# Miniprotein binders against q9lnl0: the designs that were tried, part 19

Target 1, 290 residues: q9lnl0
Amino acid sequence: QLRHGFYEGTCPPAESIVGRVVFNHWDRNRTVTAALLRMQFHDCVVKGCDASLLIDPTTERPSEKSVGRNAGVRGFEIIDEAKKELELVCPKTVSCADIVTIATRDSIALAGGPKFKVRTGRRDGLRSNPSDVKLLGPTVSVATSIKAFKSIGFNVSTMVALIGGGHTVGVAHCSLFQDRIKDPKMDSKLRAKLKKSCRGPNDPSVFMDQNTPFRVDNEIYRQMIQQRAILRIDDNLIRDGSTRSIVSDFAYNNKLFKESFAEAMQKMGEIGVLTGDSGEIRTNCRAFNN
Key: E = the ipSAE of ESMFold2; O = the ipSAE of OpenDDE; V2 = 0.75 times the mean of E and O plus 0.25 times the DockQ between their complexes.

## First folded at step 19 (miniprotein)

Design p6c (at its last look DockQ between E and O 0.82; V2 from the best seeds 0.00; counts 0 for: pae O 2.3 > 1.5)
Fold by ESMFold2, look of step 19:
Structure p6c (fold): chain B 290 residues (1-290), chain A 87 residues (1-87)
Amino acid sequence: as target 1 above (290 residues)
Amino acid sequence: SPEEVRQKIDRLIRALQEAMKTGDPTEIMYLLWEVMDLAWELGDPEVMLLAYEIEEALFQFWRTGDPSKLEQIARLVEELIRKLQEE
C-alpha cells in the first residue's frame, strides 16, 4: 500500500535528494515544471503510474517513447540524476515511479503552485507497450473528455482542474491551434498577436498562459473566460454547459483552484500503481532490470 | 449507436480522401484528431498508433520544412483510410 513517508526507514533522504535535484534544474530552467507535469500525466493515464513512459526503445523493442504523441515529453534527465544519487545512498530502494511523483510535486511548489503531500511506495512497471498509449488531442470534445477522465476515476471537477492546471504553464506549437487563429470569437488582439508569432518558420510555439506562463495559478481560467484560450480544448471548457461554472469558480477563486489542483494531482499520482511484490525497483529508469 | 459510428467513419474517410487531393497538411492534422477520438471510442490501438505516426510526421514537416515528409504522410494516410474501411 501507498503511505506517507514510505522511505523514512529505508532511505531517509529520499525526498530531500529528489527535491534538491529538481530545485537545481528548475533554478536554471523554469520550464521544468511544464516538463514534469506532462511526464507524469502521460505516464499515469497510460496503464497507471508505473514509470513505463521512461523506458527507452531498443532496436528490438519499441516503447511508449516510440509513439509520436510522446515525442515532445522531456525532463527524463532530471529523473535520471535523482535516481543516480539515490542508488548511491540507498541501492535498489526508491522506485522511478516515486521519483516522478515527488519531482512533479516539488516542481509545482517551486512554480508558485500548491504545496501538498504525496503518498509513496510505488514500484516500477515491467511493460512499456506503444499500443497502450491512448492520449486524446487538443480538439477533443468536452463530452469525450469527460468519458475519458471518468474511465480512470475522475469526475468533471477533477478533469477541469487537471486540464487547466496542466496548461497554466508550458507552450503550444502553432500547428496545434490553427483553428483558434481563425475563430472570430477569440479575443481579436490576441488573435492578431498569434498570427504574427506563427508566421515564423519551423512551427513556432507560444505560451498557453499569456500572463503568467511560469507560475502554477488560476490565470489560465481567467484567460478562458476572456476568450483568450490558446487550445481548442481549453476554449471548449468555458463554452460547454457541463464545465462552464467550474471554470468560473476557479477563475474567481485562486485558493479553490490550488486546493482542487493539489487534490487532483494526488489522485492522478495514484492511478493503477504497483505496490508490495508487484513490479520492480529499477536501477536505471530507462531500462527494465535484467 | 453502431449506425452513428459507421456514419462517422464514412465521413472521416471521405474527408481524408478530399484532404489528400488538396494536399493541405493542416486539414489532415485536424482530421487525425477526430480519428483519435474515434479510435479511443472503438478501443482500436492500431488506428490510434497510425494516427500518432502521421501526427508526428506532420509535426516534423512543420518543424523542418522538409518536403520529403509529405510523401511519408501521404503513404501513411492511405494506410489509415484502409484501416478505417476495415472497421
Scores: ipSAE 0.692, ipTM 0.884, lowest interface PAE 1.5, mean pLDDT 93
Fold by OpenDDE base, look of step 19:
Structure p6c (fold): chain B 290 residues (1-290), chain A 87 residues (1-87)
Amino acid sequence: as target 1 above (290 residues)
Amino acid sequence: SPEEVRQKIDRLIRALQEAMKTGDPTEIMYLLWEVMDLAWELGDPEVMLLAYEIEEALFQFWRTGDPSKLEQIARLVEELIRKLQEE
């Protein structure tokens, strides 16, 4: 089973190694936090946190990575580098799933987010199938979102923390929020700015958090209140009666947000995990051992 | 309720048909996301996968500007409509 300090007896430097790799990448590129957050989410909500997302497709077999929704996922090189170093000092010991979990945790902290512990002991899955990928769009209703998150064990508060928290860093392509640009309820100044930005070719990207796009903080919720949410789902959170109060609470209490986000991240990282003798420990995170 | 679901499906079908006439990719995307939400609720992986395929084509169109992608999108949307009609 998952536990704190799982690798203390088998690979004591495991978390330190991952942390160092993450730091080195983050120091050079602060978008790493957003990348890893998305990676972990896209992995965990699809058949659990089993690193299935990391599997590269082959000519013989597609993978979850083949799905268009995952096309923008980044950070694989970070995981690869960490895995490479780990395999040198602790061969066939630390799972790719755990690396993702640890790396994401560390990246959040580097971005000014909450520091939290994660239990480890995850094993890597043996399945990566495009047909398993079921992800909601950016315009999903709150009601549908609640149902989806409930199905994976998240309550409404945790859902709000995770959705908003995940969007406090990173970018969204213009194609994902055209509805917002046309929304008369959106802040007029922001709408104008986005219209201008999105006139460019090749589907430009904008920060979801317009004020602190590299920090994991409660700023995104303040923007929601200000009708400055980029994605429809984020705007829906403040407009829907079932989530409005939660958004407000986070907007005015960064500590509460950080605590809630930490909890959400911990829970997310434990969705449908494989433990014990289930699955495998991949030597290459991009490919099954066999 | 089943009736509400049916109504939603019918609405989406009509909207997709209309969007096909206008050829507006953004409108199609909006509807796709609604379809995805519906597919999630219904637990229909085929509809979901098809929606993803269409979405991918849309993204490719926006990135490349290749008009041939619009034709592909149109065919896929028609298939999606057929699937929804069978629900």
Scores: ipSAE 0.114, ipTM 0.577, lowest interface PAE 2.3, mean pLDDT 93
ESMFold2 (binder alone), look of step 19: mean pLDDT 85; pTM 0.814

## First folded at step 20 (miniprotein)

Design p7b (at its last look DockQ between E and O 0.80; V2 from the best seeds 0.00; counts 0 for: pae E 1.8 > 1.5)
Fold by OpenDDE base, look of step 20:
Structure p7b (fold): chain B 290 residues (1-290), chain A 87 residues (1-87)
Amino acid sequence: as target 1 above (290 residues)
Amino acid sequence: SPEEVRQKIDRLIRALQEAMKTGDPTEIMYLLWEVTDLAWELGDPEVMLLAYEIEEALYQFWRTGDPSKLEQIARLVEELIRKLQEE
């Protein structure tokens, strides 16, 4: 039973507090948007948006965070700070899952992306199991991707909006796109640049969106058309007949992209949510109450 | 089809074996991504988790340069191959 204004009666300042915390971090570090986008995605597509990703592993119990595919997820301190402030004014009221949802929404808007509303009332899950983590790799085929996203209720258009939209900000480690560096179909200038950038030790990172890496916009799709996609999956989107037209539409219509991305984000944030008396309201987002 | 899946598995096994001979971590990583995608398709969490563990070790190797990680990777890849053979 998610609804707009869920906390109006129980914690009126809930969204304002989260928004302030997010802004403060974003103002100091614009990469916050990319961090939160990835966080929410990695949480939501694994057994729903229940903040399971936030649970720290212990010596006794591993968590989703223990899985290698979740390596590099960051922004937990933002959630922690928001939770800390919320617990002071509204103890045991606002779920960690809702904090993630609200925070991500706000960060997208700060990055010039679409503004959209989110329904709240999520509860935190009671399970964080590495065996539940099923994430696609950067070289996945479009067909496999379509199947995976369909399994969680996304159509092809929404999938394209979410994948591209998520990659319009943030970075990728060089190890993730060595195939692209060797791809003769990749833009030659970009390929050369990436080869140079990736010569350094310790697996350097580059922006996935080479032009507007801190803005949530349709630029990533334009780059796809230009054979300038960094990740193989992004290049596959423009090459595959089932997604090519969608990529093109987004590339030439930023409004359409933003609308589609907003819808995708709203839908993603409501995957497998717990409501009512299910789950719990964690007091510490990194640990179950019991 | 089941036959197509089996063929893919066999190809991946051979490729992994070859990659282990060359010792190229990058090649291994990309094969692991194929394995995890296949594991996702098949719904095999054990194969998936093992592949993820190997991936993590590879990332650590790239970031730290610790050669001991390569030995770990080799052992884990062998285990992965065994698991794939059981599919």
Scores: ipSAE 0.431, ipTM 0.773, lowest interface PAE 1.3, mean pLDDT 94
Fold by ESMFold2, look of step 20:
Structure p7b (fold): chain B 290 residues (1-290), chain A 87 residues (1-87)
Amino acid sequence: as target 1 above (290 residues)
Amino acid sequence: SPEEVRQKIDRLIRALQEAMKTGDPTEIMYLLWEVTDLAWELGDPEVMLLAYEIEEALYQFWRTGDPSKLEQIARLVEELIRKLQEE
């Protein structure tokens, strides 16, 4: 059901339109890559890549957006802009789930990450329930994380690629890593810098990748080896025997990381997809069709 | 095992009760992350959603300084403890 070039006959400019919209946003704001990576992950791991995350709550009906763990997900306007253009050119043709997938792929490439193909043909889901949201926190053990990723079809290597790759760009608020600031094993200069940064008001944020915060590359794994990981989950990857060698492999081989990350993103984009006659093609990504 | 799960729940209940006495928002947040990880393992959406609600209230407290959030957090943590006891 999924194939490369799914829209080649029905909406030939589909991928080009999404790419241009993503580029225009990324050119103005380099944080777009982090936003779209988080959006796709939060959508795909919750009942599959069906754009259920995009549904706005109403006064009568909460949605996945109503859950606090999703409160920080952003970038929905990028998907809306692409959808608006696509509806003018190819009405009721390109799913919101495919737009998210294509947009995320394109934003990764813009940030210097791997270029890779994605299959398309996803349809949009018909439910968005708060009770479906099942996301693990920043201090999760490696053992529990391995179980969680296995439950959606990912081996340990894919998990390490997604966790680190998802954190090679973006920020973390100080409230998420207070245990790291208190950890005497953390690189002492970075820890001191973070203590100062986190004294600011209103829960300040820092880049998770201190050296290349706007590039998708393997630097986050080098930071892990140097005891400079910001989040506990990232530090756990270098400390745990189940994942340590994979972290090292990615840290010392950027090509291996990029190939592994590309494959991991391709697999993530195909979790639990709706195809064929399942689901719908939303005309507005924020709302179910009538 | 069911016995190990019960022991984890009992430990978390006691830790939450103690953290409420000290009023340390950071300690509460870290316990909530343990709760959400356990709720994921159990497939318990009610516990998970309540923990997420408390987490968001803590973030709002840290980002705004609004002291009324502390009263909200206390009520929600008490409800979370009751739900964990019913496990």
Scores: ipSAE 0.631, ipTM 0.862, lowest interface PAE 1.8, mean pLDDT 92
ESMFold2 (binder alone), look of step 20: mean pLDDT 83; pTM 0.810

Design p7c (at its last look DockQ between E and O 0.01; V2 from the best seeds 0.00; counts 0 for: pae O 10.1 > 1.5, placed apart)
Fold by ESMFold2, look of step 20:
Structure p7c (fold): chain B 290 residues (1-290), chain A 88 residues (1-88)
Amino acid sequence: as target 1 above (290 residues)
Amino acid sequence: SPEEVRQKIDRLIRALQEAMKTGDPTEIMYLLWEVSDLAFELGDPELMLLAYEIEEALYQFWRTGDPSKLEQIARLVEELIRKLQELK
């Protein structure tokens, strides 16, 4: 039951309202794109794109937010602001899962990434269990990553587009890449720069894309080829025979990357969705209707 | 194979025990990532969540300097080792 323009009859301004809210936040803070990309990925790969990640824990009930791997997810206030306006105009109509999907799509375009359509009609999940959270770490092997992405229906090319595309914006804390600083194969000028950046207290962070950190483009793949990837998983993509040629294709063809990333994001946004009468339309994205 | 998994578990247990002796939080973090990836492969959410809990405690220690986190980390790593031994 997902379709383009799902809200055309029931909430005609739905997508424009979300777009305006996202633009206002993005205009003030360019890191919004990285925040929304991470939010959607962490939501969708955990039992589907049902906004289960948005549920706040209570004293009686932990949620996916209670899991440490999700502690760094941010941007929930952007979804809240969009939902607040949508509830005023179209009560109980637009799901939180659709808001996340539309908001992420719009933030990508604002950051210079591809402009693409998404289907809508998602409903919100009724569970948010910590035990459902399964997210791979920054040093995972390519082989394990390929298996994980296959298990949710993605081929290797889609995986490379999502990993690199998800890292073309955003930061990594120094604790996540100390093995890279010790790697003699890493670009020596970048290693020296990172050693200086990481001297600060409280686990400083650096941009994963050292050249265009606020743009969604193929530069991260060019960095990988030049031995400048920050995270081990990104460096693994250029070193592993299963993924090397795909990295190269994206590095030398920005249009191919953008088209592949758009397709990958469309597919990711449709993992395990609830439609029709399944799930609910939350009135508050942070809490189940009860 | 079951033998390959058992050998990986043995290696991780020994590495965690050694990392606890040195007290190197970076080494512990990297081992936790290996454990969480193994837990993902095995479909063991309890092991995965424990690894995530220790990871977050390490981040909190690095970012806040709260020394109570070091005691928490040590206790949880010991629990992680016991859990890994049970999987053998």
Scores: ipSAE 0.489, ipTM 0.812, lowest interface PAE 2.7, mean pLDDT 92
Fold by OpenDDE base, look of step 20:
Structure p7c (fold): chain B 290 residues (1-290), chain A 88 residues (1-88)
Amino acid sequence: as target 1 above (290 residues)
Amino acid sequence: SPEEVRQKIDRLIRALQEAMKTGDPTEIMYLLWEVSDLAFELGDPELMLLAYEIEEALYQFWRTGDPSKLEQIARLVEELIRKLQELK
């Protein structure tokens, strides 16, 4: 089972090593937080937090990573670096799944988000199948979203915390919000700005949080209230009666948001985990041991 | 409690003043996060907006490397300190 301090007896420096690696990358590139958040989410909601997303596809065997929905996921080098150092100090001990969990936690804290503890003891999965990848799109309805999150144990409040919290950092490609820049209800000034930004070729990206794109905070919810949400799902959260009050609460209470987001992240990181003798401890996070 | 709030404000003021001496934008950002949280606790939208304005300037500095943004940040932080002093 998962527990706090899982590696205290087997690899005491495990979390410190991951933390150092994450810090070094974050210090040079603030987008690391957004990258790791997306990585963990895309891993966890697809057949659990088992690091299946990290497996590289081969000619003979495709992987989750090869699916278009996972395009743009970044941060693999961070995980690789942490794994490399861990394997030198504690060979075949710390799972890739735990590295992702710890790294993401640390990155959130560095970005001004909540500090929270994570239980460890995850093992790496033995399956990475493209057919398993079923992710919601940016234009999904709130009702559909609620149903999807309920199926993995999230209530409405936690869902709102996770969706908004995840979008408080990072970017979205213009192709993902074409409906918004055509939406007459969107803030006109922002709409104009986005139209200009998206004019360029090669599907440019913009910050989902226009004000604090590198900070994990409640600003995204304030923007929702202001009709400044970039993604349709975020705009839907403020418009839908089932989520509107939650958005409002988060918008005016950063502490509440941070607490809720911390809880959401902890819960997310424990979805469908393998423990004990299940799965494996990969020596290379990009490949199964066999 | 009101006393705890005053103590927090005093700490933030001192920390901001020190950060201005070192000129480390990262340190200023961390303090702004605390100020923003305080603003929410106090229900002070003006304080909140000022903090966000400074944060935006910091982000712009990091993205562009424009040294003029540092000067702007310095002016805004001074204003922030004044506002915090008035809240005491």
Scores: ipSAE 0.005, ipTM 0.217, lowest interface PAE 10.1, mean pLDDT 92
ESMFold2 (binder alone), look of step 20: mean pLDDT 87; pTM 0.864

Design p7d (at its last read DockQ between E and O 0.44; V2 from the best seeds 0.63)
Fold by OpenDDE base, fold request of step 23:
Structure p7d (fold): chain B 290 residues (1-290), chain A 87 residues (1-87)
Amino acid sequence: as target 1 above (290 residues)
Amino acid sequence: SPEEVRQKIDRLIRALQEAMKTGDPTEIMYLLWEVSDLAFELGDPEVMLLAYEIEEALFQFWRTGDPSKLEQIARLVEELIRKLQEE
């Protein structure tokens, strides 16, 4: 049911409008790419890409957004703005789920990542329940990760591409890598730097990619090889025999990484999607239709 | 192995207990990551969700500085430890 050019007949300017909004925000704040990547991930891996993450909690009902694991998710205003523009020219046509997908794609390209097409035709879900939130953290084993990603259609290569690719931009709070700053195998200079950075109150954040934190590239894998991975999972990817060669390949071949990352993103964006008459087209991405 | 899992659980329990003594929210948060990931591996959604609840309380504490949140965190961590002991 998903297809390229889904809106060509119903809302021809759909993708261009989203792209413009994303560009405007990215141009002012390059962290938009990381924000949207995380947003899409946190949405898609929790009961599919149905924009459930975008629902605001109400006095009557909590939502996925109210869960602590989603506290740092950003970029909702970008989606809102795009939706607002779309509703003006194509009322009740473009789903919030598709906006997230298109926006994330565009933000990756702006950050120097791969340009790829996405199929559209997603519908918005009718459920946003905190109890549905089940997310992997940075301390999971590679084996567990492989199993989890396999269950949603990822092979080892695309898993590595998604994990590393997602960490090539954005930040991690100090609480995520307390093990690493105590790891004698971590690069000593970086360890010292991180220890200093993490002395601040309220759980400071650092760039996961220390060299190109605003560019989607293979640099994160180079850092893994150099024992400069900040998150345990990233360090484990280079240490584990099942993923080591893939990390190495990505580290030395940016083109290969970009291709794999594009594939990973396409796969992620199609996890558990609603199509046809399922779900709804929200007029406000923060709330179910009344 | 089951024994390795048990050892990890015991380590985490001890670490949580120690972190509660020091009152370091950063350390507590990190341990919650480990606990939740372990819960994921073990297929225990109750432990996972409890960890998330504690994380939320920590975030609220960092945002507001409300000392009452620390009391809440302490209570929830104790509950978490109890659940881990039952694994």
Scores: ipSAE 0.773, ipTM 0.907, lowest interface PAE 0.6, mean pLDDT 96
Fold by ESMFold2, fold request of step 23:
Structure p7d (fold): chain B 290 residues (1-290), chain A 87 residues (1-87)
Amino acid sequence: as target 1 above (290 residues)
Amino acid sequence: SPEEVRQKIDRLIRALQEAMKTGDPTEIMYLLWEVSDLAFELGDPEVMLLAYEIEEALFQFWRTGDPSKLEQIARLVEELIRKLQEE
């Protein structure tokens, strides 16, 4: 079963190895936090946190990576590097699912977000099917989003923490927010800036958090209140009566947001996990064991 | 309700047909998001995955300018309309 310090007896350096690998990548490229947040979310909400997303497709077998909604997921090389080092010191011991969990936790702390413990003991899944991928789009209604999050065990407050917290870092391409550029209710200065930025070639991107794009903090919720949210789903959170007060609470109180985000990330990291003798410990995170 | 769902599907079919006549890729993308979210609610993986495939083809067209993506998009949208009509 999941517990804190699962590897203390079998691979004492496990968490420190992952932390060092993540730090080295993050130090060179601050976008690592956004990449790992998206990776963990896309893995966990699709049939559980079993690293099924990491499996590369083959000529004969597509995988979750074959689905277009996963085409933009990146950072797999960070997991590979951690796994390579872990296999040298603790062969066949630390699961890829646990590496994703630990790496994401560490990247959040590096970006100024909450420091929190995660339980470990996840094993890796034996299936990665495109037909299992089920993800909502950027214009989804709050009502539909609430139903979707409830179906995986999350209340409205957890949903708001995950949606906003997942967008406090990272970018959105212009194609994702064309309705916002045409919306006269959007902050007029930002709208004009975005019109200019989006006239560039090849579907340019902008930061979703216009003020603190490299920090995990509550600024995205302040942007929502100011009519500066980039994505429609983020703007919907301040407009909808079922989520409006939660957005305000987080915007007013960064400590409350950080504590809520930490709890939400802990819960997300435990969806549908495999433990004990279920699944496997992959030696290569991109492929099932022989 | 089943009647409300049928009305949404019929509206989306008509909107997709009109968007194909104008060839507006942004309008198609926003309709795809409505379709995929509806398919999510209904538990329809075939429609949902097809919408995701068209979405990715649109992204590739915008990012690369590859004109072969326009033919792919048109073919896939026609297939999506057929699947929606079979609902």
Scores: ipSAE 0.758, ipTM 0.901, lowest interface PAE 1.1, mean pLDDT 93
ESMFold2, look of step 20: ipSAE 0.738; ipTM 0.898
ESMFold2 (binder alone), look of step 20: mean pLDDT 82; pTM 0.793
OpenDDE base, look of step 20: ipSAE 0.705; ipTM 0.877
ESMFold2, fold request of step 23: ipSAE 0.699, 0.696; ipTM 0.882, 0.885
ESMFold2 (binder alone), fold request of step 23: mean pLDDT 84, 84, 81; pTM 0.808, 0.808, 0.801
OpenDDE base, fold request of step 23: ipSAE 0.723, 0.752; ipTM 0.886, 0.899
ESMFold2, last read: ipSAE 0.740, 0.739, 0.736; ipTM 0.895, 0.895, 0.890
ESMFold2 (binder alone), last read: mean pLDDT 84, 84, 84; pTM 0.814, 0.805, 0.811
OpenDDE base, last read: ipSAE 0.000, 0.651, 0.130; ipTM 0.205, 0.861, 0.589

